VHH binders against PI-PLC X domain-containing protein At5g67130. Designs and how they scored, part 3

Target 1, 376 residues: PI-PLC X domain-containing protein At5g67130, of Arabidopsis thaliana (Mouse-ear cress) (q93xx5)
Amino acid sequence: CSNGNCQLLDSCSSATDCVSGLYCGDCPAVGRSKPVCTRGQATSPTSIINGLPFNKYTWLMTHNAFSNANAPLLPGVERITFYNQEDTITNQLQNGVRGLMLDMYDFNNDIWLCHSLRGQCFNFTAFQPAINILREVEAFLSQNPTEIVTIIIEDYVHRPKGLSTLFANAGLDKYWFPVSKMPRKGEDWPTVTDMVQENHRLLVFTSVAAKEDEEGVAYQWRYMVENESGDPGVKRGSCPNRKESQPLNSKSSSLFLMNYFPTYPVEKDACKEHSAPLAEMVGTCLKSGGNRMPNFLAVNFYMRSDGGGVFEILDRMNGPVLCGCETLSACQPGAAYGSCKNVTVQTRTPSMDSTAGSNSGGSYSGSVQFSRSLAS

## First folded at step 14 (VHH; from v01 with H52R K60Y R104K)

Design w03
Fold by OpenDDE, look of step 14:
Structure w03 (fold): chain B 376 residues (1-376), chain A 123 residues (1-123)
Amino acid sequence: as target 1 above (376 residues)
Amino acid sequence: QLQLQESGPGLVKPSETLSLTCTVSGGSISSSNYYWGWIRQPPGKGLEWIGRIYYSGETYYYPSLENRVTISVDTSKNQFSLKLSSVTAADTAVYYCARELPDKRWDYPFDYRGQGTLVTVSS
């Protein structure tokens, strides 16, 4: 197959060989060195089942969304840091990412996105002014009037009213979901329909509690539970809560952020990790959360997969909650809960209760072809 | 001031073992507060974590490298070393030794690192 006719898992040489929504990539980590068409886009859960509270849906989130391996370098500076993504913010959003984790620092008399340490940004860890990314978000929200984006800020900004000013300058105030309307006692969020109608389509959370009162930016762990990040969060059979978070089964918060990324990002293993291991961990975290489905799934290298990837897992997270089906793809719009159509499920993505296969050690030389950035 | 310096050959043949030593000065590696790690940056790519060692000799390796990597510490010399066996072109990178913070909440948990040494794997 070629020229846009290749289906999922068909051999390909370029993304243009694959049908829309698929990309061409390999996964040597699972012994597959030849590129095949893999999923590259999420199915919008609201396009299938609309009108539910926001906290009933599961959304894809990119960890350190800005830390793009292909990001431009600063002139005369070598960047010496870890990358977490390979795609632009615009492409991420276009492919169905609806959550962005951003690390914001004071740098060069501005607020920058940095992948750094100890709350300090350096030339070799700096990426770009945060406003650039926020303008991408604004453009997306403007062009997509029914979409809701969530930003989680690891906040190392010390400038007075720094965040509120930043978001205002980016033109994002008009989309701002106000703190005053956020549920605090574990109640349901407004429906997606209502949020869209009110144009409350940007949720912003900060790691600094004081900024809620000072700047109107919601404190993250007041409104969501979160599992541990890094290695503890990807430990098989374990889903502990982050130290700053309430227990995952707490009823005081109605959002659940599931982190699934190791302490040190490894691009070569991502295609393997975004299959059986991730599915297993979703099951583990679901249990730890008291049968609460995560609302955000945060991953590195979100396009890396052995087939369905994080997108298929998202479908499997949304299906049971939204329509009572094993996967979102089996949902029937307008049908009764539990009325499922027969769908072919990729055999390579195990059920949520399946055991992850043995980690086969190996080198990775794979690639994924990403969508082209729309020239702003 | 704490200083780390990598030393070793800059050229290694395929299938051979890459060997590097990190010499630490201005401080002792026999600190319970830190790990000592090896990271690398392939050309045009981001950092990759290789592994770390505690002053006691306890080691942690990236799983996919575990079978090829050995990190050791010599407290008497205030040094720690990296051995990477069965190298391929994929192992070509600038290698850094670094002091690793115990707090893993940081995206870049290395408060000190060496200048780096380029190791090229070529026949």
Scores: ipSAE 0.847, ipTM 0.932, lowest interface PAE 0.5, mean pLDDT 91
Fold by ESMFold2, fold request of step 15:
Structure w03 (fold): chain B 376 residues (1-376), chain A 123 residues (1-123)
Amino acid sequence: as target 1 above (376 residues)
Amino acid sequence: QLQLQESGPGLVKPSETLSLTCTVSGGSISSSNYYWGWIRQPPGKGLEWIGRIYYSGETYYYPSLENRVTISVDTSKNQFSLKLSSVTAADTAVYYCARELPDKRWDYPFDYRGQGTLVTVSS
């Protein structure tokens, strides 16, 4: 196949061979020697089933969303730290990411995004002023008035009112979901329709409890349970809660953040991680959460997979909760819960929320280190 | 102040073994509180963790490299070393030795790092 006709899992030689919204991806880590068309974009769950409480949906979240090789360099400095993603915030949002994990530091008389040590940012671990990334988020929210974005901050900012001032300067205060409206005892959140009507479309959480009262930034673990990150969070058969979190099966908070990434990111292994192992871990974490589906799935290198990837898994996480079907593509808008399309042998296009601009400028082609030499 | 210094060949032929030594000065490698690690940065990419060693000899390697990597320690010379076998062009990188903190909370868990040495794999 060629010229935009290749379907998911068909062999390809370039991204333009694949149907729109698919990428030509390679996964040597599973022994595959030829690239295939892989899924590169989420299906918006609200474009299929709208109007439910926010805590019924599952969203893709990028771990250390800012941490990629294309971030600006400080003059005369080589950046020496781990990268977790491969594209810009704008491209992540265009591809359907709706959660961003950001690490914020006092640095260079400003607030910077850094991937660093002991709450201190260094020239060689610094990425860029946080406001640059937040302006990308503002542009997205402005251009996409029904979209909701969540930001999780690992917070090392000590300057007074640092976070609230930062978000106001980025023009994000007009989208701010107020802490006073966040359920604290396991109740349903407002519906996504109510949130859009009020223009409460940006949720921001901090790791520092004092910031809730001081600056109006929600303390993360008051509102969500969360499993361990890093190697403990990818151990087959185990989904333990993090120290800061209540037990995953606690119903005292309404949201569930699932982490799935190793302690040390390695892009060449991500395609294997985001396939059968991730699907199994979703089942494990669902069970550990007392049959509560996670609301956020946080990963490194979100576009890498051996086929349907995190996007297919998100569809299978959303389908049962939103419409009572095995996958989101089987949901029928306006139909009763449990009334499902037949999607056997029927493929679904990767994108249903393409009313925004092009996603071609930030698309990854699926080329990885060594992939071409192993594909021959 | 603790200092780490990499040494070894800067050019390695494909299929051969890359061999580097890290010399620790201004402190002892024999510490129960730290690991001694190797990390690398391929051109235009982020760091990759190769592995670490405890001074008693216990090693931990990144799984996809573990069949090619050997890290060893010589406490009498205050040194630890890296061997990476069967190298290809993809192993071209700046290699760093570092003291690794045992607490995995930190995104960059190395409080001391060598200056780095470029190793090029080329025929």
Scores: ipSAE 0.689, ipTM 0.884, lowest interface PAE 1.3, mean pLDDT 87
Fold by OpenDDE, fold request of step 15:
Structure w03 (fold): chain B 376 residues (1-376), chain A 123 residues (1-123)
Amino acid sequence: as target 1 above (376 residues)
Amino acid sequence: QLQLQESGPGLVKPSETLSLTCTVSGGSISSSNYYWGWIRQPPGKGLEWIGRIYYSGETYYYPSLENRVTISVDTSKNQFSLKLSSVTAADTAVYYCARELPDKRWDYPFDYRGQGTLVTVSS
């Protein structure tokens, strides 16, 4: 197949071979050296089941969303740090990402996004001014009036009113979900319908508690529980809460952020991790959370998969909660809860175990081809 | 001030063993507060973590490299070393030795790092 006719798990040479919504990538980590069409877009859960509280839905989140392997370098500076993503913020949002983790630092008399240490940004860890990313978010929200975006800030900004000023300058105030309307005792959030109607479509959280009163930016762990980040968060059979968070089964907050990324990012392993291991961990965290489904799923290299990837996992998280089905794809809009259609989801290519054949097809190094960024 | 310096050959043939040494000056490796690590950056890519060693000799490796990697420490010389066996073109990178923080909450947990040394795998 070619020219946009290739289906999920069909062989491809480029993303343009695959049908709309699919991308082309390989997964050597699972023994698949040839690229195939993989899912590249999330299904909007609100497009299937609308009108529920915000905390009933599960959204895809990108860990260190800004840490893009393809991000421009600073002039005359070599970047020497880890990357967590391979796609632009604009493309992430267009593909259905609705949560962004951002590390914000004081740097060069401005606020920058950095992948750094000890609250200090360096030339070799710096990416770009934070306002650039926020303007991408603003553009997306403007063009997509029914979408809700969540930003979680690892906050190393010390300048007075730094965050509030930054978001105002980015034109994001008009979308701001106010702290005064956030549930603080574990109550349901407003419905997504109400949020859209009120244009409260941007949720922003900071790691600095004082900024809630000082700047009107919500303190993250007042409103959500969160599992450990890094290696402890991806350990099979374990889903511990991070030290700043209440226990995962706490009823004091109604949002649940699930981190699923190792301490050190490994690009080549991501396609493997975004399948059975991630699905298993969702079950583990669900149990640890007292049968509460995570509202945010944070991952690295979100486009890498062996087929359905994080998008399929997301559907399997939303289906049970929203419509009582195993997957969101089985939901029937307007039908009673538990009324499911039959769906066949293929996550693995049946045939590729056998043919060791030497055919000279182009050397694929485990990369995913992305759509062109509108900003380029 | 603590300084780290990588040393070793810049060219290695396929299937051979890459060998590098990190010399630490201005401080002792025999510290319970830090690890000593090896990282690398392939051309045009981000950092990859290889492994770390404690002054006691306890080692941690990236799992996919575990069978090929050996990190050792010589406290008498204030050095630690990397051996990577069965190298391929995929192992071509700038290799860095670094002091690794015990606190893993940081995205870049290396407060001191060498200048790096390019190792090219080529026939």
Scores: ipSAE 0.901, ipTM 0.957, lowest interface PAE 0.5, mean pLDDT 92

Design w03
Fold by OpenDDE, fold request of step 15:
Structure w03 (fold): chain B 376 residues (1-376), chain A 123 residues (1-123)
Amino acid sequence: as target 1 above (376 residues)
Amino acid sequence: QLQLQESGPGLVKPSETLSLTCTVSGGSISSSNYYWGWIRQPPGKGLEWIGRIYYSGETYYYPSLENRVTISVDTSKNQFSLKLSSVTAADTAVYYCARELPDKRWDYPFDYRGQGTLVTVSS
């Protein structure tokens, strides 16, 4: 196959060989010697089953979303840090990412995104002013009126009213989900329909508790439980809660963030991890959470996979909760819970935007694509 | 103030063993609160974790390098070392020794790092 006719797991030589929503990528970590078409886009769960509370859905989140291996360098400075992603924020959003983890620091009399030491940004760890990425988010929300984006901030900003000013300057206030309307004590969130109607489509959480009252930015661990980040969070058979979080099975909050990324990012291993190991960990965390499905799945290198990748995992997280089926692709809109259609390989990789033409889908600039892997 | 300094040859031939030593000053390696690690940065790429050692001698390695990597510690000299065997051009990088924090979080887990030393693998 060639020229846009190659299906999932078919051999390919370029990204253009694969059908829309798929990309040509390899996975040597699982012993694959040739590139194949892999999933590159999420299926919007709300496009299949709409009108449920926000905390019933599972969304893809990118860990250190800004730490892009392809990000421009500062002039005359070598960056000395780890990378977690290979795609732009705009492309991440276009491919169905709905959660962004951002590390924000005071730097150069502004707020910057840095993958840095605790509390300090350096030239060699800096990426760009935070306002730039927030403007990408604003553009996306403006162009996609039914989409909801969540931002989690690892917050090292100390300037007074720093975050509120930053988000205002980015034009994001008009989408802001207010803290006053956030549910407490494990109650359901508003329906996604209501959120869209009220244009409350941006959820922002900070790691600094005081900023909830000071700046109107929600403290994340009041509203969600979270498993450990790094190596403890990817240990098979174990899903411990983060120390700042309540136990995963607590009823004090209604959101569940599942971290699935190692302490040290490993680009080469990502395609292997984003299949059976991740699926297994979802089961482990589900159990640890008292049969609570995570609402956010945070990963590195989100496009790397051996086939369905994180996108297939998301479908398998949403299907059981939203319609009672094994996967979201088996759901039938308007049908009774548990009424599932037969799913073929082709139906497992639908485009996120069913209204978009074959060429209007998301794009990927990362090295997971065969054409890009040669340059990395 | 704690300081780390890498030392060793900057040129290694293919199939030979890369050997580096990190000298720690201004503090003791014999601390229960930290690990001592080696990381590297290939040209034009991001950092890669190689491995770490505890003062007791307990080691952890990146799995893909485990068969080629040996990290050791000499508490009497306040040093720890890296050996990487069977090197190829792919092992060309700036190598850093660093102190690793015990708590692994979202951010960079090294609070002190050496200046780095370039090691080139070439015939």
Scores: ipSAE 0.884, ipTM 0.949, lowest interface PAE 0.5, mean pLDDT 91
Fold by ESMFold2, look of step 14:
Order: structure tokens, then sequence, then C-alpha cells
Structure w03 (fold): chain B 376 residues (1-376), chain A 123 residues (1-123)
């Protein structure tokens, strides 16, 4: 196949071989060095099933979204830290990421994004002023009036009113979802339709409880349960809650954040992580949450997989909850819950080569060939 | 003040074993409050965590490297070491030894790091 007609898992030599929404990727970690068409975009769940409470949906979230392996170096500084992603915030949002984990620090008389130690940013761990990526978020929300974005802040900012001033200066106060409307006792959130109509399309959470009263930035663990991150969070068969979180099966809060990434990222292994192991862990965490589907799935290197990746897994997380079908692509807008269209899955095993397939390089940056329907 | 210094050959041939030693001065490696780690930075890329050792000898390795990595400690010499077997060009990097904080909250958990040593794998 070629010229935009290659399907998921078909052999490819460039992204233009693959149908829209796929790119040409490899996964040496599973023994597949030859490139195949690999999924690179989410299907927007609200474009299929709209009008439900916000807490019925599952959204893709990027861990340390700012920690971009392809970010330019600061002038005169070699960056020495771990990277978690491979593209810009703009590109992440365009590919269907709707949650961003950001680490914010007082640094250089400003608020910066850093991947650092003990609440202190150094030149070698710094990425950029936080306002720059917040302006990317503002541009996305302006250009996409029906989309909702969530930001979770690991907060090391001590300057008074630092966060609220930062977000106002980025022009984000007009999208702000107010704390007063956030459910505290396990109730449903407002519907996504109500949130869009009120232009309450940016949810922001902080790790510092005092900021809720001081600045109107919600304290994260008042509103969500969260599993352990890092190596404990990827241990097969186990989905333990984070220390700050109530037990995962507690229904006292309405949202569930699932983390799936090792303590130390290694880019070349991410494609294996986001394949069968992730799908199995979703089942484990669903059960640990008292049969509650997570609302956020947080990963490193979100584009990497051996085929359908995090995007296919999101479809299988959303389908049952939103429409009673096994996957989102089987949902029929306007039909009764459980009325599913037939999803034809072609049973095809792609060619597996151990020595060929030099074109993929094992690394990518930027967008693949995508349908623009996700933006609308 | 605590200092860490890497030593070892800067050039290693493919299929051979990379060997590095970290000498700790200004403090004791036998501290119960810290781990002793190896990290590396391939050219133009971010850090990669290789593994760590506790002074009692207990080791933790990144899973995909586990079969090629040995980290050891010699408390009498205040040193710990790295051996990475069957190296390829992909193992070319600046290698750092570091003191690793046990608190898993931190994104960069190394409060002291060596200057780093470039190890090139070439024929």
Amino acid sequence: as target 1 above (376 residues)
Amino acid sequence: QLQLQESGPGLVKPSETLSLTCTVSGGSISSSNYYWGWIRQPPGKGLEWIGRIYYSGETYYYPSLENRVTISVDTSKNQFSLKLSSVTAADTAVYYCARELPDKRWDYPFDYRGQGTLVTVSS
C-alpha cells in the first residue's frame, strides 16, 4: 500500500503512506524494527457523544507536558534532565491531548517550567517561562470553542497570587472553571454542553491546598482520586492510590486520574509500555476504582506505541461509559445506550522484518497526517 | 563538601564491557539516607537512568538494561561502579554518577552529581 491508503499496522515507508490519523512508526522494543502505520490522534469523545457530565469522559493527559525532548536549548546552557514528551503543547492539543501536567517554579524573577529537584529550578533543568505554554493553551481554546482543557500543576510557586496573576496575564481568566461550581461530594460535574455554553473550558488544579482559598485554584485531591505514579503505578496487577488521594474506590470525589509511566522515562521503551501492558492496567485500575473508569490517562511519550496505542485504549475506555459499546467508534450519536454500530476489524498480520525498515528511525517529532475533524 | 568523580576508559569497542568507577569524597557512601546512582546522557538527548545501589549492596536497574548492567559498591574505598556489557554505538553517552534522594516526588532526584565522563563506543 501507499499514497494515503495504508491501514493500521500495514508496512510503510513514510507518513504519507498511511490513512489520516496514522503515522509511520516503529517499535524495536517489541521486536518490530520495520515501520508500520501507527495511530497518532485521538477521536474526540464529545464529537461522538456530547452532552454528558464532564466526569463521564476519559481524556488523554501528558505527564510533564512541557518536558519536550525536542525543545531548543536555553542560550549558553546544556540541559541535563529527563524528558517526558517529544512535541510542543500546541501539537499535543491538536493530536487530542486534553490534560497537561505542568511543574511550576519561582525562577529568574518569573514563573518557569522546570523538571527539577526539591522545589528549586536550575538553569540545567529549566525549559521556559510558564506563560509561553499558557499562551499556547489560550490560542487552542480560542481556535476550538467547544474544547475543554485541564491543567494539573505541581506547584512550587511561592510569590503571592503568582498563579492567578500568571493565568490572567496569559488571557486564560475568561475560560476559567470556577471552584464554586466543582462538585465536592461525588456529584456529577456540569455537562460538557453547559461548560461550553458558560465558556468554563479550562480546569486548573494545584498541589498546594492553600491556593484554593488564596487564589481560586482548586486543590487537586479535593476533587479526584489518583493512583500512584512511577514504578509502583506500572506494576502489573496493582493500582495503589497515591498518598494524597483517598482510596481509589472512594466515591467522595467525582474524578479519577490514572497515571501510567515509570519513575524514569526511556523513550525507546515507551512504545511497548503503551500497548498491551497499558490496556491490561486500565482493567486493573478500573476494578481498583470500584468499577469507575478513569477520567484522565496520564502518560509519557504519548505518540509511541506498537499500533493503536493510547488512542485506541481511550476509545475502549470511552465507549462503554458514553454509549454502552465496546469502543467509541461503535457509538451511534442519538441512538439508545447500548445500540452499537458494527465495527469491522480487518484481521491482518503486518509483515514483520527483523533487519529491514530503516526509514522510521525510532523517533519522531511534530504532527502526522491527521484529519482536522478532531478540531471541529 | 561531598564530591563525586567518575573514572574509567573513554573509548570502548563494540561488544565489550564499559566499566566506570565513582569515587566519593567529603562524605561517606555508607549513608542509610541515600542511593548511589548511574545516569547517562546520549548526544543531543535527555538523561537516561541506568540504576542505583544502596550501601548494603541492594541494586535497582532500569528493566530494559537489567541483563547488561552490574552496579557494585566498595564501602572500604568509598566507591561504587558500573559495568555495562555488550555495548553498541547506542551506549555512547556522557556518564554521570550521582547521589539519589529516596523521595520519589522529585523529577530530578540527584542532589550531587559528578562532572561526567564521555564514553564513546566505536570500532
Scores: ipSAE 0.624, ipTM 0.864, lowest interface PAE 1.7, mean pLDDT 88
Fold by ESMFold2, fold request of step 15:
Structure w03 (fold): chain B 376 residues (1-376), chain A 123 residues (1-123)
Amino acid sequence: as target 1 above (376 residues)
Amino acid sequence: QLQLQESGPGLVKPSETLSLTCTVSGGSISSSNYYWGWIRQPPGKGLEWIGRIYYSGETYYYPSLENRVTISVDTSKNQFSLKLSSVTAADTAVYYCARELPDKRWDYPFDYRGQGTLVTVSS
């Protein structure tokens, strides 16, 4: 196949071989060295089921969203740090990412995005002035008036009013969701429809508690529970809360941030991580959260998978909560909760020789019931 | 001040063993507060973590490399070493030794790093 005709899991040489919404990628970690078409875009949950409280939805979030393997180098400096993503903020938002984790530092008489150590940015860990990616966010919000974006800041900015001034200079103050409207006692958030109507479409959180009173930037852990990041957060069978967070099953906060990425990112392993292991961990974290589905799923290399990836898993996280179905693609807009359509899934084994006969792998259609990871 | 310096051959044949030594000066390798790590940067890519060693000999390796990697320490020489067996062209990179902080919350948890040495795997 070619020219936009390749289906999910068909062999490909570039994304343009694949039908719209698919990416061309390999996964050597599962023994697949030849690229195939994989899912590359999220289905917006509000495009399927609108009008619910914000805390009922699950959004894709990129860990260290700015740490882009393809980011330009600073003049005369070789960057020596780990990367977490492989595309621009604009491309992430276009593909359906709605949460961005950013690390902000005082650097070069400005506020910069850096992937660094102990609150200090160096030329070899620096990416760019933070305002550049915030202007990308502003452009997205301007062009997409019903979309909502969340930014979570690992905050090393000490200049007075640094964050509030930065966001105002980026033109983002007109989208700002005010702290005074954020529920603090486990209540439902405003509906996504109300948030859009008020143009309160940018949520910003900081890791520094004082910034809430000083600058009007919400302190993250007043509003959400969060599991451990890094290696503790990917250990099978365990979903421990991070030290700043209340226990995951606490209902004092309405939001739940799930991290799923190892301490040291490795692009070539992400495709395996974002398949069956992630689905299993979602079940573990759901149980640990007192049967509360996470509202954010934060990953590295969000497009890497062996097929449906984080996008398929996101659909399975949203379906039950939003419409009472096993996956978002089974939801029927306007139908009663729990009234689901049958989901047909394409599956086939890739051919090593496109001129050979029939494929050896399975293909089928009809009703497919995705398993759910429920504890006994 | 603490300094780390990599040494070893810059060219290794496929299927052979890559071997590097890191010499620590201006401080002791026998610190209970730190690990001693190896990281590498393939051409045009970001860092990859290889593994680390505690001065008493306990090692930790990246899982996909674990059957090819040996990290060792010699406290009497203030040195630690990397051996990577069965190398291929994919192992071509700039190799760095570094002092690694035990708290893994940092994005770049190395407070001292060597200058790096390019190792090319070529037949």
Scores: ipSAE 0.647, ipTM 0.869, lowest interface PAE 1.5, mean pLDDT 87

